# VH-VL binders against q0aze0: the designs that were tried, part 42

Target 1, 268 residues: q0aze0
Amino acid sequence: MKIILVNNRFKENTEKKAQEIAGQLSALNVEVIIDNGLDEPYAGTVDFIMVLGGDGTMLRAARRYGQRAIPVLGVNMGTVGFLSNIEINELAEYLPLILREEYSLEARMMLEVAVFQQQSLLTRVFCLNELLLRSNSPRMLSFALEISGQKLEPYRGDGLIVSTTTGSTAYSLSAGGPIADPQLDAFIVTPVASHIINKRPLVVSPEREISLHLLEEREAIIGIDGQIKMDFGAENRVLIKRAPHPLLMVNLKAKPFFTSIDRSLQRQ

## First folded at step 2 (VH-VL)

Design r1a (framework fv_ragifilimab)
Fold by OpenDDE, second read of step 3:
Structure r1a (fold): chain C 268 residues (1-268), chain A 124 residues (1-124), chain B 113 residues (1-113)
Amino acid sequence: as target 1 above (268 residues)
Amino acid sequence: QVQLVQSGAEVKKPGASVKVSCKGSGYTFTGYYMYWVRQAPGQGLEWIGVINPNSGGTTYNQKFKDRATMTVDKSISTAYMELSRLRSDDTAVYYCARDLGYSYGFRYYYMDVWGQGTLVTVSS
Amino acid sequence: DIVMTQSPDSLAVSLGERATINCKSSQSVLYSSNNKNYLTWYQQKPGQPPKLLIYWASTRESGVPDRFSGSGSGTDFTLTISSLQAEDVAVYHCQQYYSTPLTFGQGTKLEIK
């Protein structure tokens, strides 16, 4: 068995723990690759991904490895979040199950985000939570939203979020989006400080495609999962689709999503 | 415009500590990683480490892990690098530099904006 | 660590002539997934910080004259100045950002002959 341990390069406690766990796994004849985010993603084949840290680390891991259809386990290290399944102090208990592959998987829809310069593809990325289009100045943006070729009325505001149902409890929630069942596949399109005060979020079928572009020359930014950002201008277009592969999240311990929402949100 | 402005030259004795500052302006300070790089006289560039100005998280070159400390003050968009237990071979120009960070689908850690540099001289 | 080695350490080239600087990495800095070389070139003039010239081995930074070009892939890279200008006198550095720690070449001093 080969396992990738994903930790946060900016959290030394997770690095240390990753090394410790790596040693333990090695003693069990498990090959371990440590990914702290500083280097390129491991290109070799692996059987399991263990994410040490909070939601942020999970999001990074999802972007790096989610398209590879590898089981991903979130191991919380003292943070509050929605994406970890077990606590670090529980790892020893569940390790035998992991090694025997005695766990269930929950498929979570990811976004495929393509950014274009006119007709040329600049980059493509998969992400677990959301794409954010936001103004990079104190002025509001004017941008066009198109869903499966249907052009909506132009948006004016600070920005727009397109999130997965997984991402519904992330920035989308802060912007007034609905909380969505993570077992549901859907896009959530949430306005950010819209000029239209009561502009409502949209729940969109995962079968549709979402396109965004600016209607005027303004400085804007595309954000991915709150971790990646890219300058976005009038010559750019972004196309959002359902990713061809879901993230396969390992479920070792049952976590009641709906009963945990209040608790999690109060701690944030 | 985006710029990084560093503190002035320092002269230190062996065994002392030095703290160099780097103030960012013209961009969202917390949105870009900050690197520290030094250059000894007539030598190449050497990477010291990187800090996330938003979280304060750091990663160091192992060579400097025990002596270098990177910090930030977000309220004034300023990054700091402190080097302790100075020795003569620490004499160098120290640079802060902004990381362009991630672009979608690929990562890049090259530095597009640099501070003007801070000369640190360590002499008896 | 990836070791970056430049050659030559110094060179003198006549105005209007071609200048060529090489950079070799101890291991490949080509990422197979995106087919990009994680290699940059910097220009450093006396008393100034490095200036970004080339990234992804061959992409010119905005504002960089077209007489500058980067080429190569894997472990062998070249910075070329097609027609040397007086303002091109500087030290040039290659740098890999494929893996940490980030590492630089030792620098190449370019002078006018």
Scores: ipSAE 0.000, ipTM 0.452, lowest interface PAE 15.4, mean pLDDT 89
Fold by ESMFold2-Fast, scan of step 2:
Structure r1a (fold): chain C 268 residues (1-268), chain A 124 residues (1-124), chain B 113 residues (1-113)
Amino acid sequence: as target 1 above (268 residues)
Amino acid sequence: QVQLVQSGAEVKKPGASVKVSCKGSGYTFTGYYMYWVRQAPGQGLEWIGVINPNSGGTTYNQKFKDRATMTVDKSISTAYMELSRLRSDDTAVYYCARDLGYSYGFRYYYMDVWGQGTLVTVSS
Amino acid sequence: DIVMTQSPDSLAVSLGERATINCKSSQSVLYSSNNKNYLTWYQQKPGQPPKLLIYWASTRESGVPDRFSGSGSGTDFTLTISSLQAEDVAVYHCQQYYSTPLTFGQGTKLEIK
């Protein structure tokens, strides 16, 4: 068995813990690759991905490895989050089940984001939570939203979020989007500080294509899961589709989504 | 572990061009914006522009747009800033600096890792 | 362009005493949708590049001593060093990353009395 351990490069204690766990796995004849986010993603084949950290580390792991259809387990290191399944102090108890492949998988949709300059593809990235189009200046954006060839009336405001259901509790929630069951596949389209009163969040089929472009030359950026930023100008277009593969999340322990989000909202 | 290493000092005549390099190591080069900033002797910091190493997309400070060119070579994890038609008032230390990439709001971010700087002297 | 103005241009503070540096932006750098101030503070020692101290107006960078704190919102910001140490002698720069062009203050030189 070959396992990738993904850890958070911004937390010193997670690197030490990753080394400790790698040693334990190696003693059980498991090959271990450590990915702390600083190097290129591991290019070889692996059997399992273990993410040591919070939601941010899981988002990076999903972007780097989510399209490979490999089981991904989130292990919480004490950071509050929604994407981890077990706590670090529980890992020893569950390790035999992991090694025997005795767990269930939960599929989470991902976005495929393609950015064009005119008709030329500049980049293609995958993400678990959302794409954000946002103004990078005090000036509002004017932009066009097209859903499966249907051109909507122009948007005016600070930007737009196109989110997965997993991303419904991330930035989309802060912008007024709905909370969605993460087992449901859908795009959630949430305006950011729209100047048009009746621009509401949309919930659309994940089979649809969403296209965005600026109607005026403005300083704008697109953000991916809060971790990648790209300049976005009037010569650019972004196309958003359901990614070919969902992220396969390992379920070793029942995690009650609705009670977890309810408690989180009461604390905020 | 994360480092930005810049090319060495340059002495140029007025009217010439200079090309400063910045090699990133210890991180995924294409995942982070690269900023260029300069500082004239005894003066404050002045932003030149930003490049997205993944796309090659650039945003320039309007003051430098007609003379500065930012490029990247992804195969060697190196960013370049070329400044043409040099004047004596272009004498400065030129820095590259990395955008952290993990932030709220998804706008430009703070510069967490800086290169050591490249002194460019423009004199007759 | 957003203009960043620092005050004072220079100050001398005795060891162990409080140092206060101010920064004003000509326009608000508070983004209402995320309630974040797009304002950083950098420390620059002679012959060295700037070093990140504080981002989001008040968040300390990892490894920065807790005697450094940032405060303020919108257009008025303050960097405070609660108990000055010898190694704190440097030029301090504020910077906004709310809109391009990214702009810096002129810098404040901090010296020991």
Scores: ipSAE 0.000, ipTM 0.407, lowest interface PAE 16.5, mean pLDDT 85

Design r1b (framework fv_ragifilimab)
Fold by ESMFold2-Fast, scan of step 2:
Structure r1b (fold): chain C 268 residues (1-268), chain A 122 residues (1-122), chain B 113 residues (1-113)
Amino acid sequence: as target 1 above (268 residues)
Amino acid sequence: QVQLVQSGAEVKKPGASVKVSCKGSGYTFTGYYMYWVRQAPGQGLEWIGVINPNSGGTTYNQKFKDRATMTVDKSISTAYMELSRLRSDDTAVYYCARGKYYDILTGSFDYWGQGTLVTVSS
Amino acid sequence: DIVMTQSPDSLAVSLGERATINCKSSQSVLYSSNNKNYLTWYQQKPGQPPKLLIYWASTRESGVPDRFSGSGSGTDFTLTISSLQAEDVAVYHCQQYYSTPLTFGQGTKLEIK
């Protein structure tokens, strides 16, 4: 059995704990690969991925490994988050179940984002939460949105978010998008509006393809899960579709999504 | 082309604070980690900390954690490092430096600012 | 903290000859899980910031001449300049990024003999 431990090497507490866990797993005849975020993703085959940290670390793990259809477990290390399933102080209790594969899996859809310059593919990335198109200057963007070949009226504003249901509680929520049950598969298209009245969020089939391009030369950026940024100009086009594989999240104990989000919203 | 341009030289009294700026251009500013390093005259390099310009998240060398503050202003692609309660042994050239990989935290620095000389004397 | 020690502090080498600079870490910077050494070399000329030469102990940065090479593993590392040129006069620094705090060697001053 081979496991990837995903952590952040510059967080001393997390790195020390990763080394400790690696030692425990090695003593149980498990081969451990540590991904500390400083390196390219591990290219070999593995059986399981354990993420030590908060939601940000899980988003990085999903981007790097989510398309491999391998179980991914989020282990919380004291940060508040929605993507972890167990706490670090519970790991010893659950480790025998992990090694015997006594757990369920929850599939979470991901986005596939392809960025083109004219006819050439510049990059393809995957993400768990969302793509954000936004202005990188004080000027509003003017841009075209097309959904499965259907051309909508031009958008004018600060930008647009294309989100998974998992991402419905991230940037899409801040921009006025709906809270979605993460067990549903759907794209949520939420405008980042400054002065446009009546542009509403759209909830569309995950089988739809979404394309975006600028109608005027502007300084814009594309953001992926709040972690990757790319310059976006009038020569660029982005195509967004459902990723080939969902992220397979390990479920060792029930996590109450609706009560958790309700408490978070009461604080706002 | 990628450039990091730092603010000009500063002369400070012991006990004062200094704030050095570092403006990035020619790349996606929020896509790369920004590091701060100093070098006392004739001495080696000393790491102060790193900041994620997208999130504002920081990691400090424990030696500087109680005196150094790193921040960013995304609207002008500028990072700042403030050092408080200055001592004469804080006299050094202060550098900002960019991490080599896009959105990967790494200790290899591919572009450096020109440096800001901070002199602390009474 | 990982302490980085360079040797020698200073050396003089004739043009066209081989220059060798050593760097030792107080503990291993080899990460067994990915088999990589978290070690970087920089070149610093007077009045200038450091310039990246080599990362991952042996990978040459784009634009760096072939005469520069890095070798070693674990705790003992070497920077080699196979045929010294006049523009190579500088201070050379090694750095580890295996763990925080990030630490540098004291520097090695390379001069023409």
Scores: ipSAE 0.000, ipTM 0.430, lowest interface PAE 13.5, mean pLDDT 86
Fold by OpenDDE, second read of step 3:
Structure r1b (fold): chain C 268 residues (1-268), chain A 122 residues (1-122), chain B 113 residues (1-113)
Amino acid sequence: as target 1 above (268 residues)
Amino acid sequence: QVQLVQSGAEVKKPGASVKVSCKGSGYTFTGYYMYWVRQAPGQGLEWIGVINPNSGGTTYNQKFKDRATMTVDKSISTAYMELSRLRSDDTAVYYCARGKYYDILTGSFDYWGQGTLVTVSS
Amino acid sequence: DIVMTQSPDSLAVSLGERATINCKSSQSVLYSSNNKNYLTWYQQKPGQPPKLLIYWASTRESGVPDRFSGSGSGTDFTLTISSLQAEDVAVYHCQQYYSTPLTFGQGTKLEIK
C-alpha cells in the first residue's frame, strides 16, 4: 500500500505530524509520500490519500488529486470544518481499517471551472467548494448569467458564487446561500450583495452548465475555493460544469451532517 | 522523470488514416494538457490541437477539425492523434507535447515526445 | 489567427558574439489582466524535438543558460544569445499562446560563422 500524506507547509504542527505518521506507516510496511504543497503533485500510483489539517488543506488536496479517483481521508488537526472525517487522535484507532480498506466512500461532486479569454481557454480547474466572481473595485459588477443556454436577467452586485453542495457551508453560506445536503449533487448559485435586495439563490441541476461574463468593461476577480485568484475582465468568460469525477471521501466514522451543523457553524 | 514516448514511423498512402500514440510517464497524466504539433520537412511548427486527458475535452486547429481526432486512454496514460484522409502535404514529424502547468491550459510546452514521422506517398 | 513572423530566416554568428532573433506577432499577445506576454521561444536541434527556452516572453526555463534571454512586449519580441556557443547551433521558434489557434513563427536557423 502507498499513501500520500497531505499537510499544510505553513503549519509546522502538521508537518511534524506528517513525519510522525509517515514513520508509523513505514513501520507497517506502507510506502508514504508527503505532500506539503511545495512541489508538484505526486505523479506515481497511490492507493490512499490522507489529508492532515483543516478544510483548506482538503480543498487543496482535492484540486491536486481529486481527478485520480483515489480515496481521500480528512484528518482534523484542531480546526473546525466540514471536510474532516476523523480527529488526529483517532487515527491510530482507525489505521487498521485503512490498511484493510474497510471503509466506505462518499462521492462529492466537484466543479469543473473553465476560464476563457475570447475563444481561448486560459485555465481549467477542478474544485470542491466554489467559484467566486467578485468586483475588484468599490463599484458593483454587471454580469450575465446563463444556465444551459437560458439567459437570466443581468445581475448587479458585488459578485456571484457558484458552489457545490459541499461548498454550501463555505462562502456561499456567508453570502446567504442555503445549507445543502452534501450527498446531493447540485449547483448553488448565490448572489453576493446584489442590488436586488431579495435576489434569491438558485439550486441548479448538476446536469446543467453555468456561464458567466461581465457586461461592462470592469475589472473583476475569479476566486476558486478561496485559494486561487485570477483577474477577470470583459474579454473573459467562465464556464462551470460538474467535474467528470467526484472526490471520493473516506468515511471511517459516522458523521451526521445535520446534527453537527450548528456546532460547526458557531465555531467558524 | 517526465517522458513522452511516441509510436514508430508510419508510411501511408493518400486517402488513408494514421493514428499516432503518445505515452506519458513520470507525471500525473490526467493533470496536464496534451498538445499535438507537427513539422513538415524543413518547415516550421504547426499546432494541431489540445486535449484534456482527464475529461477528454478537445480543441482543434480549424485546419484539422474535420480530419484530426484526439483521444486518450487514461488507464495506460496514452494519448492518440488520428489523422484521416491523408495527403502528401501531411508528410511531417508529429509531436505530442505536455503543457507546462498542472491543470492550466497554457500553450507553452515543457516536455515533448521524440516525434513520429508520417510519410504520405503514392 | 495571429501570424508570427521571425527575422531573419537564417543567421550566422561568430563564436562568442551576440545573436539576435526577432519575432513579430500580427496582433498583441499581451494580456491586460495579468500584464504577461503569451510568447514562448523554443530551441530545436537537428533530429530532436523543440526544447523550451523562454516563456512569458522573458522567463527562462529551468536549466537554460543565462546567455539566453527574451525581451519585448506586445507585438515585438527578441531572443538574444549574449555569447554564442557551439552547442547553440539550432533552429529557434517563437510561438504565441495568447489565442487559439496556437501559432509559431517560421523558425530561424542559427549557424556559426
Scores: ipSAE 0.000, ipTM 0.458, lowest interface PAE 15.2, mean pLDDT 91

Design r1c (framework fv_ragifilimab)
Fold by ESMFold2-Fast, scan of step 2:
Structure r1c (fold): chain C 268 residues (1-268), chain A 123 residues (1-123), chain B 113 residues (1-113)
Amino acid sequence: as target 1 above (268 residues)
Amino acid sequence: QVQLVQSGAEVKKPGASVKVSCKGSGYTFTGYYMYWVRQAPGQGLEWIGVINPNSGGTTYNQKFKDRATMTVDKSISTAYMELSRLRSDDTAVYYCARVPTIFGVEYYGMDVWGQGTLVTVSS
Amino acid sequence: DIVMTQSPDSLAVSLGERATINCKSSQSVLYSSNNKNYLTWYQQKPGQPPKLLIYWASTRESGVPDRFSGSGSGTDFTLTISSLQAEDVAVYHCQQYYSTPLTFGQGTKLEIK
């Protein structure tokens, strides 16, 4: 069996812990590839992906490996989040089930994001949570939103979020978006600090194509899952579609999604 | 427009606790991480920790993990940092500062700071 | 922990002259995936909180005069003030945000000669 072990090098001791776990897995005749984010994604075939860290580490793993249709397990190392399934101190207990492939999989939609400069494709990336368009200055943006070729009235504000249902509890929630069942497939389009009274979040079919471009020259950025940041000017356009493959998340124990989010909201 | 306003100066006895507040205004409070940093008299800056106001998730400097508690009240756009079991060497100006975040990951420096709260620990 | 070391501890520069402040990290703060250095510079005037000057090692914060510039990569970084003005008298701090705990240099006090 070959496993990619993804860890977060921005956290104290994570590389040491990853090496410790890799040694333990190797003693069980499991081949381990460590991905700490410093190198290109591993290009070879693997059977399983184990993510050590919080939501941010899972988002990086999904971007790098999510389109390969390989099981991905989130193992929490002390941060509060929604994307981990087990805690690090539970790993030894669940490892026999992992090695015997005795677990269920939950499919989570992903976004395919294509960024253009005029007619030229600059980059194509995948993400699990969302794309954010935001102002990089105190001035509001003016931008165009098109949904499946339908041109909406211009938006004015600090930005816009295009989110998956998994991303509904991330930045989209902070911006006033709805909470969505992550087992549903839909795009959630949430304005950021909009000055237009009747601009509402939109929930649209995952089969639609969404495009964004600036209507005025402004300092803006686009962010993808909080890990890729790109300058965005009037000459740029972004196209967002449903990714070809969902992320296959390993489910070893039941997670109380609705009670967990309800508890979080009551502490506001 | 964008401001972070902190609570006033505190004088505490060794062994006591102090709770500093930091109120944000003029921006979407949950869209920015909140950092806590202190500066002892004549010393450099020291990072205490960070809280994500959206999730309540925290990361602490290990030096402070056993004594510091960071919390948020979203309804009033206010962050709190409580430091317990105070010692004389905890005398410092305590700052809150925001960091722009995209999807729960900070992406550049602390762009707006509170005015600071002087905490004096003396017998 | 990443240790940040600034040099000099203090310097005096005449008005209109160049000031140079150095910052070294004990390990690289360059992130290969986005090719960015996770290093910031702050200006702190007496009785005030720090003010962000430069992020990503060389990107000037909005509203910061163009006489301020940052350079360097990996472990060695420099803040340059090309033509010192009276309002630039302050303590300057470098900080890494590559790895927790976030760490600052000890600060460099800039005075007018």
Scores: ipSAE 0.000, ipTM 0.393, lowest interface PAE 18.3, mean pLDDT 85
Fold by OpenDDE, second read of step 3:
Structure r1c (fold): chain C 268 residues (1-268), chain A 123 residues (1-123), chain B 113 residues (1-113)
Amino acid sequence: as target 1 above (268 residues)
Amino acid sequence: QVQLVQSGAEVKKPGASVKVSCKGSGYTFTGYYMYWVRQAPGQGLEWIGVINPNSGGTTYNQKFKDRATMTVDKSISTAYMELSRLRSDDTAVYYCARVPTIFGVEYYGMDVWGQGTLVTVSS
Amino acid sequence: DIVMTQSPDSLAVSLGERATINCKSSQSVLYSSNNKNYLTWYQQKPGQPPKLLIYWASTRESGVPDRFSGSGSGTDFTLTISSLQAEDVAVYHCQQYYSTPLTFGQGTKLEIK
């Protein structure tokens, strides 16, 4: 068995723990690769991904490895979040199950985000939470939203969020989006500070495609999962689809989503 | 050492198809876009298309859209370019070349090239 | 499509002298959002694939000698070799990656006079 340990290089405690866990796993004849984000994603075959840290680390891991259809386990290290399944102090208890591959998987829809410059593809990324389009100035954006070729009325506001159901408890929520069941596949399109007071979020079928472009020459930014940022202008367009692969999240321990929402949200 | 190694020279008849392979090594295959470029004898360079090895997303030169197919096998870090309905003017050296990315965004130029694959189309 | 035109098609320069190759694009390859020119220069020696020299119109690739420099913006670009060396004999190509299809100049053959 080969395992990737993903940790946050900026948090020494997670790095130290990763090294400790790596040692333990090695003693059990498990090959371990540590990914702290400094290097390129490991290109070799792996059987399991263990994410040590919070939601941010999980998001990074999802972007780096989600397309490989590898089980991903979130191990919380004292943070509040929605993406961890067990606590670090529980790892020893569940390690035998991991090694025996006795766990269930929960498929989480990811976004496929393609950003274009004129006719050229600039980037194509997969992400677990959301794409954000926002103004890079005090001025509101004017942008066009199309859903499967259907042109909606132009949007005016600070921006727009296209989120997965997993991402519904992230920035979309802060912008007034609904909380969605993570077991549901859907897009959540949430306006950010729209000039229309009652502009409502849209829940869109995962089978549809979403496109965005600016209607005026303005400075904007695209954000992915709150971790990747790139400039976005009138020469750019973005196409959002359901990723061809879900993130396979490991469920070692039952975590009732709806009963934990209040607790988790109050801590954020 | 970072390198791209392409398949050997091909001789084809008009109407046939050719599939050129390009194997990457020494780097994370899925972290770079793979471009395909060809060069007819004594001529300039012509862009065929690009593929994102991570997502499989492709963009083709419209000139080749109906005849060229780019694919990847991530498990062996290999990209493929197939050109069908070959004609004499398809005779060229075909190159694969990677383009660096940051967070999946394309930057810079084609920094590493394969050695090229000569494809000769003749009756 | 953006048409790239190089000039001259060929030139001969004495060793130690300055070589200048021009490249024009049919439309601007300057991206307003980041103020970068999506223009690349390549060197190609006989029997070899192209080698990246300059990207973003003026940024020298790692390992490329200082005598190579790129300049220009918008539609007019220049590759300059300040002091020609024997190993610089090659065909040089400009290329835009501002929009698809990516397009190259026709190439400039540089020889020693």
Scores: ipSAE 0.006, ipTM 0.477, lowest interface PAE 11.1, mean pLDDT 90

